# Ledger of designs, part 22: VHH binders against MKRN2 opposite strand protein (MKRN2OS)

Target 1, 223 residues: MKRN2 opposite strand protein (MKRN2OS), of Homo sapiens (Human) (h3bpm6)
Amino acid sequence: MHCAEAGKALIKFNHCEKYIYSFSVPQCCPLCQQDLGSRKLEDAPVSIANPFTNGHQEKCSFLLRPTQGTFLREYDGRSDLHVGITNTNGVVYNYSAHGVQRDGEGWEESISIPLLQPNMYGMMEQWDKYLEDFSTSGAWLPHRYEDNHHNCYSYALTFINCVLMAEGRQQLDKGEFTEKYVVPRTRLASKFITLYRAIREHGFYVTDCPQQQAQPPEGGGLC
Short names: E, the ipSAE of ESMFold2; O, the ipSAE of OpenDDE; V2, 0.75 times the mean of E and O plus 0.25 times the DockQ between their complexes.

## First folded at step 17 (VHH; framework vhh_7b2m_4)

Design m2 (from k5 with E98R S99E; at its last look DockQ between E and O 0.38; V2 from the best seeds 0.00; counts 0 for: pae E 4.2 > 2)
Fold by ESMFold2, look of step 17:
Parts: structure tokens; C-alpha cells; sequence
Structure m2 (fold): chain B 223 residues (1-223), chain A 119 residues (1-119)
């Protein structure tokens, strides 16, 4: 999960009735300066999962990356996203105005949607052949590229639907695929980017922790 | 184990109404998208309506404006209100959970309930 391309891990802990976010548990609370060492009995810190991964280490997955730059450093939430499909070796098949590319690099900070689960060994064995055969058809030549209807997203989704149909399953329209599989991950990524940048700029980030009890606290992990 | 049980099917005259129910058990119902499919004799199963975990609904063009999907998370039940029924709506109706981290994960299906619309 932790690598240079995906950035640092984040944690959340509760102190001074605030949620405090940082890259690691500091020696002292940044708000009150009290020592946070072995005497913290109220809540254990919670790690926040990094939504980004090196896409070239992902098998049989739908990947998203910014068309320009990286998520953590440059992405403004408005820029176009580029998508691709990994084969079993982490090669990213993606369609652009230059045709189908088979990238061995450039996807090191990606959102990954695994398409096959470990128990789908028969499909994994055929995945690379299906993806290559699909990609060498005349439908994905460079001159056929079109921003709205014949683009990187339609390439990836058409491949997914071809495999779904071969497996006797209903195809997915773009809206359903996006809402069910893409949006939950981009929502988490957006939140993570916001926290990550705030911590990079200020050393920590703080939100209010609503008061939920008036009695002596019991163990619970959150406020 | 995951179970989906449809009920509420039957015989109805054209222009009439039926409400189908899908009772779910063996999973955290509120976290999943649920779909109604139908299969007319000799035809392929097709999606009729869906409802997301957040309550957003979608309908096929053939039923839009006549059918309403809804969910009651307290009862772990999805409903399909079918109004202004036509003979072409005659089919076995299936409730399905299309669950998973991936579109290739196996979906769970009910046994189906027969709806017959007579002229």
C-alpha cells in the first residue's frame, strides 16, 4: 500500500475533542502540546487507507489516472482522467488519439478497480488473449478516436462488456459502471487528496469532534 | 446464506396494478444495489429497474412512468409497483443483488414470480 508514487500514509487520532490528521502520531498534540506517548488511553490512532496504488503491480484491473500530472501533486478535481485496463503482467492497455498503447510505465499513481477476483482462474488464463485480440481489431485505430463517443473510457468499458457477455452476464451502461465502481473510489481519493495536501502544508489537519457523551469515557476508538 | 425471495405476482387485467416484493436475508441489505429483471417466454432476461444503496432509481424505457422501484431498509425489502400494466409486461420477474467489488463477481438471484397480464 505504501510507496513513493502513492504518497505517505495518513492517520487520524482524537485529542482535545478534535479529530487530528497527520502522517504519523506526533510526540505532542499540535493543539495543546501534551505528550501523546504511552499515556494515551482514550483512543488508538486509526490509519486511513491510501486510495492510490502502482497500477503496474495490478492484474486485470480498470485504472484511472489524471491525463496530466499526478493525483497528489497536480490534480485539481476538474482535469480529465485517463483510463486503461491491465493485463496479467501489469501492462496497461489504453486507447487515445494515438491508438491502443501498451504502457509499461506512467500509471504508478492510479486508482485501481480490480476486475477479476482470485477465484476466477479460468478468466485470468484467457485475459491477456482476450485483451490483445480486442485491442488489435480495427475499431481502435488512431483515426477513429473521438472525445465524446469513442475514447479511452468507451474502449475500456466495451472490453469489460465483451467479457461480461461472454460470461453470460448483463452488460453495464456507462452511468451504472461509473456510479457503482468508479465514483466510490474517486470520492475517497478526493477526500484523501484534500487531507494529504493540508497536512503537507500545515503539518496536521483538524476537524471538530461532536460531543457524544457526558459520562467518563469508555474505550471506543472514535470520539 | 444470501437469499432473495420474490412475491406478489399473479394474474391482472390490462390497465391494472401489482406490487412485487423482494425479501432479502443473509447480508447487510442497505449496502447493496438491487435490480428487478424480467423474462418473457422465449426471450432473454432484461433489466426493468434498479435502486442503488443510496436510493437512486433507474428504469428501462419500456416501463418508465408506469413502474416504481423502492426499498425499505428496515424490512430488508425491495418493491416494484407496477401500474398501467400491459399484456407485453407478462413475464417472470426476478429480484437480483448485483453485488461486489467487481462487475465480474457472481450475482445472487431470486426464484422469480410470475406476472400475467390479460387483455
Amino acid sequence: as target 1 above (223 residues)
Amino acid sequence: EVQLVESGGGLVQAGGSLRLSCAASGFTFSDYWVYWYRQAPGKQRVVVASISSGGRTKYSNSVKGRFTISRDNAKNTVYLQMNSLKPEDTAVYYCARREGYSPFEFDYWGQGTQVTVSS
Scores: ipSAE 0.137, ipTM 0.492, lowest interface PAE 4.2, mean pLDDT 83
Fold by OpenDDE, look of step 17:
Structure m2 (fold): chain B 223 residues (1-223), chain A 119 residues (1-119)
Amino acid sequence: as target 1 above (223 residues)
Amino acid sequence: EVQLVESGGGLVQAGGSLRLSCAASGFTFSDYWVYWYRQAPGKQRVVVASISSGGRTKYSNSVKGRFTISRDNAKNTVYLQMNSLKPEDTAVYYCARREGYSPFEFDYWGQGTQVTVSS
């Protein structure tokens, strides 16, 4: 029973001049124990989007997941990430020491980077063929696997670059791809994990409200 | 509003030179990669050159050694110096900005500028 916990949204609300994070709005403030039921619209809780998605529902996407465990439970921020590419049906193509795998499950908690936009119909029609043809190449045989150079990341990036080249687009090096597309999402994920775990452990997480720098009073123009 | 405006195109004889400019507005120019593309008649649009926010440059094989991409962040402008032009370089040249959401997506394009190289 893969616990559907991946879908719990976090909420943020203001009370006691603090930001309080929780899975749901409590009846009472965890800090002052005051009833939160009569909140002004201005104090409405803000939902924090879950950065994790079911990878099998993300078509034509680059996916990241922990090699072991899940982001929310076991991931320590340093462990190796496994990466894959989804086809149009949610099958995740990924490369390991065992060769190219086609996973129909196992990516239910993933970071997703959409590669194709919904309006890219022509590319989408060819996507599965490109991915399969690429994956059946002798370049991605098990015995060619190398942790440092010829791995899951290089597989995914090489595929992306092949498609970019076919479309007359600029190819991306590892650094560029990582910086532009991976790092922003992993940072967001990291923040979410921190909040999630804190809330899970303590029931809530509290941060200071950024002091609205009092705009200096607009000096009344002397008429 | 985000805008990219190409200029500097024209008619030039083979072996000649042109300098294209792409003026950017409506966004923090220094934070974005900029690309030059070209599209010849009846052909697909292809990448010519790119420049990172930090000034890293890439070129297609067809223009290496002849074209130079540069940027002036103070002027919010990217340039494409084109030397030793060939008839095969005849195309509409486009400036593009890539958004960090998808490697296959460009969010903004200029209107393009025509470059014609006569034999």
Scores: ipSAE 0.216, ipTM 0.619, lowest interface PAE 1.5, mean pLDDT 90
ESMFold2 (binder alone), look of step 17: mean pLDDT 80; pTM 0.805

Design m3 (from r3 with Y35R; at its last look DockQ between E and O 0.69; V2 from the best seeds 0.00; counts 0 for: pae E 3.1 > 2)
Fold by ESMFold2, look of step 17:
Structure m3 (fold): chain B 223 residues (1-223), chain A 119 residues (1-119)
Amino acid sequence: as target 1 above (223 residues)
Amino acid sequence: EVQLVESGGGLVQAGGSLRLSCAASGFTFSDYWVRWYRQAPGKQRVVVASISSGGRTKYSNSVKGRFTISRDNAKNTVYLQMNSLKPEDTAVYYCARESGYSPFEYDYWGQGTQVTVSS
């Protein structure tokens, strides 16, 4: 029986002393063709969380997407990423050479870094006002756009830092923000993209693992 | 349960040294940034040093060159080596595990350890 493809869901299981990644537990091991059955796997399969989400369903969040195309289909790991900040209604504020845009679509496959948390309830009521006021200032006009120092990323980070200052907290420079919040997520996304594409093309993906089962001595069952 | 426990504080003469420890449990220690903060009497709590999950360090100007933050991921512990201590370094020192999820999420804090530097 063929395994059902779960779309964007991935699993990992151990068989033949390898880690095997697939969309579901297959009927037979793709390496040795042994029937797997529900009880043939010594380790329970592990689900691999999808790092992508619909950004328009993310309130008060920092979002990343490829400037062109989508992560799963087109992203090559080298192309520029575009960023934005959602308001409480999932509208994505983002800055480009065309000024600040307020997108209701186009961010359906995004990496999300939640910003506002439930324990910051008072800020939630002010978030849309802060974001709109910030965005209508003269700092973010189209002619001020510059690829290296005054771009979509600096727009989003400057807003985040304004909120941090209002909360009496230390500001983050670009390197610190990127290393702490962005890189871990893009590393996970990169691994997920590689696995997803390999599984779509070949049916599975395999990596080495250390032997995980205990090796009792052959005579160790006798005292 | 996330726990952070500071130790190594005490009374020390000006010019002396102390090493603070922050023992961590209840999370995947190697994935998180840890910071040392201090709160002097009557003052706000301020950051003095931080260490990223990858081992990169940053220091406030008041301690740069005198304090060294380090981590031992095998022991789930962060250290703050404090050299050339001054009376101005007198404070309660706290370690905090910072979230890698959100810049606005509040950190998990230890209970603090008192450092007193006598002139």
Scores: ipSAE 0.251, ipTM 0.580, lowest interface PAE 3.1, mean pLDDT 83
Fold by OpenDDE, look of step 17:
Structure m3 (fold): chain B 223 residues (1-223), chain A 119 residues (1-119)
Amino acid sequence: as target 1 above (223 residues)
Amino acid sequence: EVQLVESGGGLVQAGGSLRLSCAASGFTFSDYWVRWYRQAPGKQRVVVASISSGGRTKYSNSVKGRFTISRDNAKNTVYLQMNSLKPEDTAVYYCARESGYSPFEYDYWGQGTQVTVSS
């Protein structure tokens, strides 16, 4: 029973002129040991959303996961990522040296990029068919797998481009897709991982508060 | 509030030039891709040019070599220099910010600017 540790939301709160990150608001400040119970509304903790999601719950999405392990536990920031496309039922289509796989599990901790919006009904109705037809094409046979050019990423991107083309939209190259959709999310994930691991290890993480640049005093208008 | 305001459209003779501007506000301009679209009467809206946050550019085949997209991040403005204009370039031109969420969606559009190229 892999308790999918549902990625605990992180919280950020201010105390001791620092930002303190933790899984929950402690009773006492970890820095000064003062009671945090009587907080002013202005000092309310801010929730930091978990950037990871259960990929099987993300319909019509591009998914990223570590090839080995999980983002929160084992991922070192350099390891290869595996990518896939979800159908409307949460099945993850992905391409490897073994060919196209249809995973009903294994993507419980993923970075997701929504491809279709909920209001795209026409595309959603055809999505599963398109994905299946695409995946059963001879282009994605196991023996055609190549790490550098014909891989999980090219599979997913080619599919996306096929759909874009079918909709009369401009296709995306790998660089464009990566820069637009993957990099921002992976950066966010990286930050989260750093915080998460630090908190897990030490119970909290502390950063400096950005100094509110003292707005220069509004020069009193000489009446 | 996110806003995109196109300007610089007008009437021009074939072979002439126009420079469109798209002024952006309400977001961190430097972080987003921007595209120019055009829509001719009775036709679908089509991508004309795109520019990345880093300045990478892409053009439709119909405008390659004639149009140049550029951005000034200090001014939060994207430009479309249009040279050697043809009657077929007559359209409403729109500036759009890409959502960053989905390849299938743009979040914000300007109101457009009319470009008319006379024969």
Scores: ipSAE 0.420, ipTM 0.716, lowest interface PAE 0.9, mean pLDDT 90
ESMFold2 (binder alone), look of step 17: mean pLDDT 81; pTM 0.818

Design m4 (from k5 with D31Y; at its last look DockQ between E and O 0.79; V2 from the best seeds 0.00; counts 0 for: pae E 3.0 > 2, grease 26 > 24.2)
Fold by OpenDDE, look of step 17:
Formats: sequence, C-alpha cells, structure tokens
Structure m4 (fold): chain B 223 residues (1-223), chain A 119 residues (1-119)
Amino acid sequence: as target 1 above (223 residues)
Amino acid sequence: EVQLVESGGGLVQAGGSLRLSCAASGFTFSYYWVYWYRQAPGKQRVVVASISSGGRTKYSNSVKGRFTISRDNAKNTVYLQMNSLKPEDTAVYYCARESGYSPFEFDYWGQGTQVTVSS
C-alpha cells in the first residue's frame, strides 16, 4: 500500500504572533489552546504546495528521487539521488549499472523539472522515439557505467543536450543545468521536508513572524 | 508587459561590423538569461550567443571570436557586437528571454532585426 502521503499539502496560519505549520488547521491553537474557528479572513491559512510529484504523471520531464527510500521518510539530504527522463506516457528512462531501465513505477515521490512545454507538439511527437533511440545506443550499456562520469545524471543530461542540439539550441553543462533547474527545486524540497518531518513528529511547527518593520510614521507634513 | 525590442540591423559589407541591441522592459532584467538567435532564409533558427544574469557568455562555434554578447543591466539592454561579418551571417537576429523553468523554454522573443552581409 504505497501510502498516498506524498500528496498532503502543508498549511501555514498565524496565531499568537507566530506562524504555525500543520497538515490541517486545528480546532484550537496548539500554543494557547484558543479556538481557531472564528478566524478573520486576514488569518486565513496559506497552503504550502508539495514540491514532490508523481513522476509517472509528469510527461517529458527530468525527475529526481532518492536512490533509497523517499524524500519525506528516509532522505537525509546527503544521500545519492537517482535521476530519470519521462516519456509521453510516464515511463521513466533511467541509467544505472544495470543499463537503461524503463520504469512504470517507483517514481511516485519525485522532484520534477518539466522539459517540454505543453505547446511543443512537434517535439512531443518525436520525444518517445528520440528517447528510445538514444537509450538503445551502445553508449549506455551496463559495462560502461561509471559512478563519477558516466552515470544516471550524465545519461539524462546527454539526452537533454541531444534534443537541444537538434533544435538548434545551446547545450548545457552539468553545472549550468544543476544551478538553473535542480538547485532551486531541491532547496524548496529541503524546506518542505524539514517542515513535514517536524509536523509529523510534533503535530505542528512554529516560526516567528517576520516583524513588520513599523514603517516610520510618515512625518505629518505641517501644512 | 514584457517586451524585447531588437535594433541595429542593416546592410553591411563583408568584413564589416554591426552592433545589435535588445531593449528589455516589463520585468526584472538582471535575473534573466538572454539569448541571441538568428534565422537565415530557409533555415532553422539557431542560437548565436547567450549571456547569464551574472554576465557569463557562450557562443556558437560559427561566431566565436567574431561576436561579443554583453549586457547593461542599468539600461535593461543586451548587445551583440558583430565583427568580421560574413555573407553567411545574413539572417534575422532575435533576442529571447529564457524562462528559467525549462531548458527548452524561451517565454519572450523580440520581433527580430534583419542583418544582411553583402559580398
């Protein structure tokens, strides 16, 4: 029973001059035990989007997942990430010491980077063919796997670059791709994981409200 | 409204120089990668040069050593200095903003400026 927990949004609400994070709005404030039912619209809870998606629902995307376990449960922030590319049907192509795999499951909790936009119809029509042709090339045989330079990341990036080149676009090196597309999402994921785990353990998480710097009183211009 | 407007195109003799400008408006210019593309008649649009928000530059092999991309964030403008122009450089030149969400996504394009290099 793959626990559908990957889809729970977090909420943030204000009470006791604090930000309180939880899975749902409690009936009472966990800090002061006051009833939260009569909240002003100004105190409406804000939903925090889950940065994790079902990778099999993300078409033509670059995916990241922990090599072992899940982001929310076991990932310690240092463990190796496994990466893959989805086709138009949600099959995840990924490269390991076992060669190129085509996963129909196992990526249900992933960070996704969309590669194609919905309006890129021509590329989408060719995507699956390109991905398959690329993956069946002798370059990605199991015996050629090397942890440092010929791995899951290089497989995905090389494919992306092949497509970029075919489209007359500029190729990306590993650093550029990582900086532009991976790091922002992993940072967001890290924050979410921290909140999620804290809430799971304690029922809620509390942070200080950024002090609204009192705008200095607009000096009443003496007319 | 986000806008990119190219200028500086024209007719030039082989070996000559042109400076293209791409004026940006309607967004925080300093946060975005900007690209120059060109499209020759009957050919696909191809990347010419790119510049990062921090000023890192990349060039296609066909223009390397001849073209220089630069940016002035205070003026919200990207430039393409084109030296030693060749007839093969004849094209419509476009500036584009990279969206930052996908390596395949350029969310805004200019109207283009014609560059014609005569023999």
Scores: ipSAE 0.546, ipTM 0.809, lowest interface PAE 0.8, mean pLDDT 91
Fold by ESMFold2, look of step 17:
Structure m4 (fold): chain B 223 residues (1-223), chain A 119 residues (1-119)
Amino acid sequence: as target 1 above (223 residues)
Amino acid sequence: EVQLVESGGGLVQAGGSLRLSCAASGFTFSYYWVYWYRQAPGKQRVVVASISSGGRTKYSNSVKGRFTISRDNAKNTVYLQMNSLKPEDTAVYYCARESGYSPFEFDYWGQGTQVTVSS
């Protein structure tokens, strides 16, 4: 069985006029070696939200995962992502050159975009049937797969647009959906992966604390 | 405190025009897509028009060519110019902000403004 549960939580704290990132508050500051006991930090440590979740625990959601490997260990930021739609039981419907698959595993480290909301109870009752009927249509046979216009993404987005239309909402083209819902999450994921890997390798990660805006820079830092 | 406040509704004769306004406050208006929805008596709330943060517009087929959505980021306001009004346009019109995290989640709605079109 995979040990594919999400990695450790990340925190950020401020010491020595630096932002220090780690998996937990260390006993001593890694820069100056001063004891950091629970009452010695000027500001409380800030938790860094983990952008990844177990996709099989996400109901009625659009999921992204790397086509190969996992985000935290192998994803290079440039390789293709695979996408799918969960039913109410966390089964991931996804389309590839092999047709529609109904995965019960393999999506344990995913980016999730929730689709159905609690106030849409009637649609939730229909979700599994509608997704299955959609997936069984002749449109998603293996031989119809095409990298640019008839792929995993177009399958998922076409289903989403059918539901949007049924709910009286505006349909979205690929560019609109990607820019609005996917890119913000993949940007956060990219930053998180960078921090996670640095902390895994060195025990902590450090960046400058700007005079104004107290936010990490895009890159850089000290060991 | 996030607020969306519609105004400009009222009673108008068929063939007439109205301009609706949606004043936004409590958030960075220029970053959000804003939508006009309407709800006719006995029907569900449906989209009328949208405008992206970059100014790109979309319209439902029932209003295309008659309605124009626009935004003024300096005034934090979205407008809906409604021309050639028909009795079928009678509805409560709502301004809405989508959450940015789910296409099905609208996290803020205005209270609505009534538009009534008489023959």
Scores: ipSAE 0.327, ipTM 0.689, lowest interface PAE 3.0, mean pLDDT 84
ESMFold2 (binder alone), look of step 17: mean pLDDT 86; pTM 0.864

Design m5 (from r3 with Y101W; at its last look DockQ between E and O 0.79; V2 from the best seeds 0.00; counts 0 for: pae E 2.2 > 2)
Fold by ESMFold2, look of step 17:
Structure m5 (fold): chain B 223 residues (1-223), chain A 119 residues (1-119)
Amino acid sequence: as target 1 above (223 residues)
Amino acid sequence: EVQLVESGGGLVQAGGSLRLSCAASGFTFSDYWVYWYRQAPGKQRVVVASISSGGRTKYSNSVKGRFTISRDNAKNTVYLQMNSLKPEDTAVYYCARESGWSPFEYDYWGQGTQVTVSS
């Protein structure tokens, strides 16, 4: 059956004094055409982890997605993002002007911030009940929705802060949560989107190696 | 190896003061938020104070006005100045580093230092 995977993994390898990004190690260097057999690369290839995941396979997590479209295809870096929280079955609870939705689909390409940790087993038994009880309170009715102060983000963060308090932990305001957990992930996502689109369109992507000196490649070619 | 080592605990009379230290090693200390927690016998470990990488501080209501958290990035150390101590402050005090990837993931804890406040 189809797995709704969020794109392919990427690799980075070093050749012709450049970082070369691709979906796999090619037969020949795309710059100089030298054969790239195992142990002919100066540095071992590095996998670049995909920052996107199928949110419906993420338990007890904070999810981000573009309000419209997907990150890899449509996201332009400035369009609105939507957020939600998964229960233990991958159902995404999210708040909008229509109230709290319980989505079984639509979050297949998401950024995920895991919330529940293995050492919080007592909380895992109660997660679905807490999330449902929180979501059916009068605070999240459709008519209470407001773009700036009572929205999808404040819904998700308020629930997170309730769990933090129950666990004896420090609450977070929106700025702290965003700066610490969201921005680093969206920054990685932006880099990945750039690489992924370039590789899909051109077969590879090239950047300069930091502090690398120019070195004529053995065998000539495009290096 | 990442390591957090608490020190400065001991026995003190009610109304007294102590200064705890958390010495950090094995990581880029200035990039991390550090937390003081305490655990009284038979109770859940709970947050006391936190300090961000930029020096912003927060306190639990039970210690506001009495405790002060600070950091010295040159010495890779976080401090907890505890004034006006009460018997209810008796606990093992731990410093902890949050992972930076989840608000619920604390990936390193110290061994703890005992604070005992006699009535």
Scores: ipSAE 0.439, ipTM 0.762, lowest interface PAE 2.2, mean pLDDT 85
Fold by OpenDDE, look of step 17:
Structure m5 (fold): chain B 223 residues (1-223), chain A 119 residues (1-119)
Amino acid sequence: as target 1 above (223 residues)
Amino acid sequence: EVQLVESGGGLVQAGGSLRLSCAASGFTFSDYWVYWYRQAPGKQRVVVASISSGGRTKYSNSVKGRFTISRDNAKNTVYLQMNSLKPEDTAVYYCARESGWSPFEYDYWGQGTQVTVSS
């Protein structure tokens, strides 16, 4: 039973001139032990969205997951990431030394990059065929696997580029794709992981409130 | 409201030059990738050139060495200088903004400007 914990949002609330992060709003402030029940609307907790999704629920998406373990539990920030492409039914196509795999499970905690928008009906109709035809090509046989050049990332990116080309769009190199789409999401994920783990360990996480730079008093225009 | 407005199209003889402009409004122009596309009659729309927020440029093979994409962030405008024009360059030229969320997503397009190259 892979625990549904992957979908829990974090919350941030203000108290004691600090930002406090937790899984839920505690009854009392962990810092001063004051009751948090009478909070003004201004002090309403803010939900921090979980950057991780169930990859099998993400249609026509590029997915990232740790090769081993999960982002929240075992991922150390340095471990290799495995990548895949979802079809319209949530099957994850991915390439390894074993060839192209079609996973119906195992991607329940993933970073997702949606490739197609819901309104791209024409592309969605062809997506599964394109993905299957691409995946069954002799280019992605197990014996052709190479860690550095012909790997899970190149498989996914090559597929994306094939579709882009077919649509008359500009292709992306690895650097461009990584910079534009992967890095922003992995940064967000990293921050979330840090918060999550801290909260899990200590029950809460505290940061300083950005000092509202006192707007200089608007100089009273002497009438 | 986000808008992209193309201009500078027209009739030109083979070997001639045109400069297209795409004027952007309603958003932080400097943060976005901008693309030029073209669509010839009866053909699919295809990418011509792109320019990043930082000024990195890419070109399709068909226009390399002839076309130059540039941007003026102060004017919120992207340009496409087209030199050595050929009849095959006849198309409606479109400016597009990349959304930044997906390689397949262009969230805003101009209305296009007609370029006709006569033999």
Scores: ipSAE 0.725, ipTM 0.895, lowest interface PAE 0.6, mean pLDDT 92
ESMFold2 (binder alone), look of step 17: mean pLDDT 80; pTM 0.801

Design m6 (from k5 with V34M; at its last look DockQ between E and O 0.79; V2 from the best seeds 0.54)
Fold by ESMFold2, look of step 17:
Structure m6 (fold): chain B 223 residues (1-223), chain A 119 residues (1-119)
Amino acid sequence: as target 1 above (223 residues)
Amino acid sequence: EVQLVESGGGLVQAGGSLRLSCAASGFTFSDYWMYWYRQAPGKQRVVVASISSGGRTKYSNSVKGRFTISRDNAKNTVYLQMNSLKPEDTAVYYCARESGYSPFEFDYWGQGTQVTVSS
């Protein structure tokens, strides 16, 4: 269980002609050791959005997690992702070679794509019934599982497309759904993982400021 | 402030044509998928056509071959060319923007433009 890691905030601030990433604004600049305060920075620090959430707190959502391990600790950017759909109580319906599972745990560090907004034409009231009825169909028996064409992703997308069709909306193929909703989030997650791990290991992470060719000045004050 | 303003509706004879326009403002138009929906009296609002940010188009079966969706990113406008109109096409037509955040979230709708097709 890694709930505390999923809650960490990241920030970016500008000092010494560099972008500096950390969990909080430090008392002293890690490059020049000068005292820092909000009035000593040219630009206000910017919060970096955390792409991960506890999936069991997400209603009516498409979730992604690594098949093995967690995003922040183990994910290498190439390993398989597992997907599922939450009901209104945060139970994660997901399809694997073992059939449809209804998980009450295991998705505490997930990428979430919310599917419905509250007050959308009564669909929220019917969501749990639709998901359960869909999941008990013969299409999702364990022996029908196939890695390329009948898997966890096709299960989730087929359900999404059934609801889209019932709402009079355009259905999406896998490529469209992935490119529009999944890829932007996994790219943000990859950047966040890189920053998080570097900050965890070294206390901060540094990149050059674009638009400027100046080097960070040496010197500073000790906090 | 995001705005979508439809125009080009009206009364037309069966077999005729209309071109609907949707002028968009207040956002980076080229980044968004745009949709035309319609709602006939007493019926659910349903998709007619969509166009992705990259220009890929899709159509409902009822309009395929008769309607053409297009976009002009320089003018921030999406169009619906409607040919061979039938009385069954009578509806209020809506321009819509999908949020980019959720496939079920359409965060902005136009006020709609009436299309009436007479026998």
Scores: ipSAE 0.473, ipTM 0.776, lowest interface PAE 2.0, mean pLDDT 85
Fold by OpenDDE, look of step 17:
Parts: C-alpha cells; sequence; structure tokens
Structure m6 (fold): chain B 223 residues (1-223), chain A 119 residues (1-119)
C-alpha cells in the first residue's frame, strides 16, 4: 500500500530578512533560532500550493506524469513524461506501445490540465463516449505506435483536437498546446520539486527577500 | 476589470472591406492569445482567426486569404481586416481572450459588433 504521501504543502515565511521555505512553520527560526511563535500577522506564512494532483480525481483533463517514478522522488527534469486523458470517472486513457490503456490507478501524482470546465455539461455528457470511440479506432493500435510521431502525446492531442473541431473551435498543434498549457505548469512543478527536495533534505530552504526598492520619498509638495 | 470592446462593424456591399478593432483593458494584453469569432443568425459561434502573443496567426478555411488578424500591443488592440467580403460573412463578430488554462476556455468576450454584407 504505497501511501501516496499526499505532497505536503509547502509554506513560505519571512525571517532574518530571508524567505524560508518548509513543510511547516518551525517553532524556531532555522537561521537565528529565535522563537517564531509571536509572529505579527504581517509575517504570516504563505502556503505554496502543490502543483501535483491525483489524476484520477481530475475529470476530463490532460494529465502528465513521469514515465518512471514520481515527480517528487525520481524525476530528474529530463526523463520522458507520459500523458493521458481522463474520463468523467477518473479513468486515464493513455497510449503506449501496448495500445490504449485505461488506468484506474497510477496517476496519483500528476500535473493536470483541465480540458472541460464544470459548466460544460453537454460536452461532459458526451466525453466518455467520444473518448472511448476515439480510443477504439484502428488509429491507435499497438503496432502503429511510434516514439516520435505516434505516441502518448499525439494520442492525447489528437483527441483534444477532435473535440475542438466538433465544437467548431480551432485545432492546436503540438507546439501551441505545449507552450500554452504544458510549459507553464511544468515550470511551476519544477520549482516546487526543487523546493520540496531541498526541504526534504535539509529541513528548510532559504532565499533572499526581494529588496523592496525603497520608493523614493514622495516629494512633499510645498504648499 | 477586464474589458473587450469591439468596433468597426457595419453594412458593406459584397466585395467590400471592413476593419474590426477590439480594444482590450484590465490585463496584460501582450501575454494573451486573442481570437475573433463570428456568429451568424441561427448558427453556432465559430472561430474566424486567432493571434498568439508572439504574433502567430491562424485562420478558418472560410476566411483564409481574405481576412487578416493583427495586434498592436502598445495600443492593447487586436484587429481583423476583412477584405472581399461575402454575404456569408454576415454575422456578429466577437473578440475573445483565451484564458490560457484550458483549450476550451475563453474567459472574456466582447459584446460583439454586427457585420452585414449585402449582395
Amino acid sequence: as target 1 above (223 residues)
Amino acid sequence: EVQLVESGGGLVQAGGSLRLSCAASGFTFSDYWMYWYRQAPGKQRVVVASISSGGRTKYSNSVKGRFTISRDNAKNTVYLQMNSLKPEDTAVYYCARESGYSPFEFDYWGQGTQVTVSS
């Protein structure tokens, strides 16, 4: 039972003119050992949202996960990502050399790109059928798998484009989809991973506070 | 507050030209993909053209070679130059901002501008 350690929320707080990141607010500052209990509201810790979600809880979404391991543990930033599409029940449709798979598990730590909004009831009602019909087409047979051109990404993107087309919307090429939706989230994930790993290793992570550029004193208008 | 305001619509004869403008405010215009949509009477809203933050453009097949989408980031404005207009181009034209969160999500729309092409 791999207790998917629900990615601990990270917190950020200010002390010693530094930003300090940790899993929780320590009793004492790790830098100066002063008690942090009497903090002013101004120094309230800020929660850093976990960019990773349980993919099986993300309906009608595009999902990314490492092909091997997890983002927080093993992902080195260069390894191949596997992608999939969730149905309304959290089943993840994904394409590999083995054909289209329907995963009920294995995507518990994923980056999610929501495709449908909660108010898109009509599309949501048809989503599962579209996804199944698409997935059972001869286009996605195992023997047609090709790492460079006919892969997990092309499967997901082709499906998305089919739906976009059906809705009278413009289709997206791989570059556009990646730039718009994948890159921003992977960047955020990367930052989070860095912080997470540093904290896990050292107990905390410290960065410099951006110097509030002293606004030049508003020149007192001589009345 | 985010606002999109279309202008430039009107009545034009077949073969004529119009230039639509969409003035954007309340957000960093340069960071967003902008779209022109149109909706003809009794029909669904359909994409006409799109332009990326970097100026990459796409067009529907029905308007390719006739319409040109452009943007002026300094003026926070997206344009649709429409040439060789046809009666089939009669529609309400809408400017839209893509949210960037989902391929299916447009978070802000203009009120639209009417384009009528007479035969």
Scores: ipSAE 0.434, ipTM 0.742, lowest interface PAE 0.9, mean pLDDT 91
ESMFold2 (binder alone), look of step 17: mean pLDDT 88; pTM 0.884

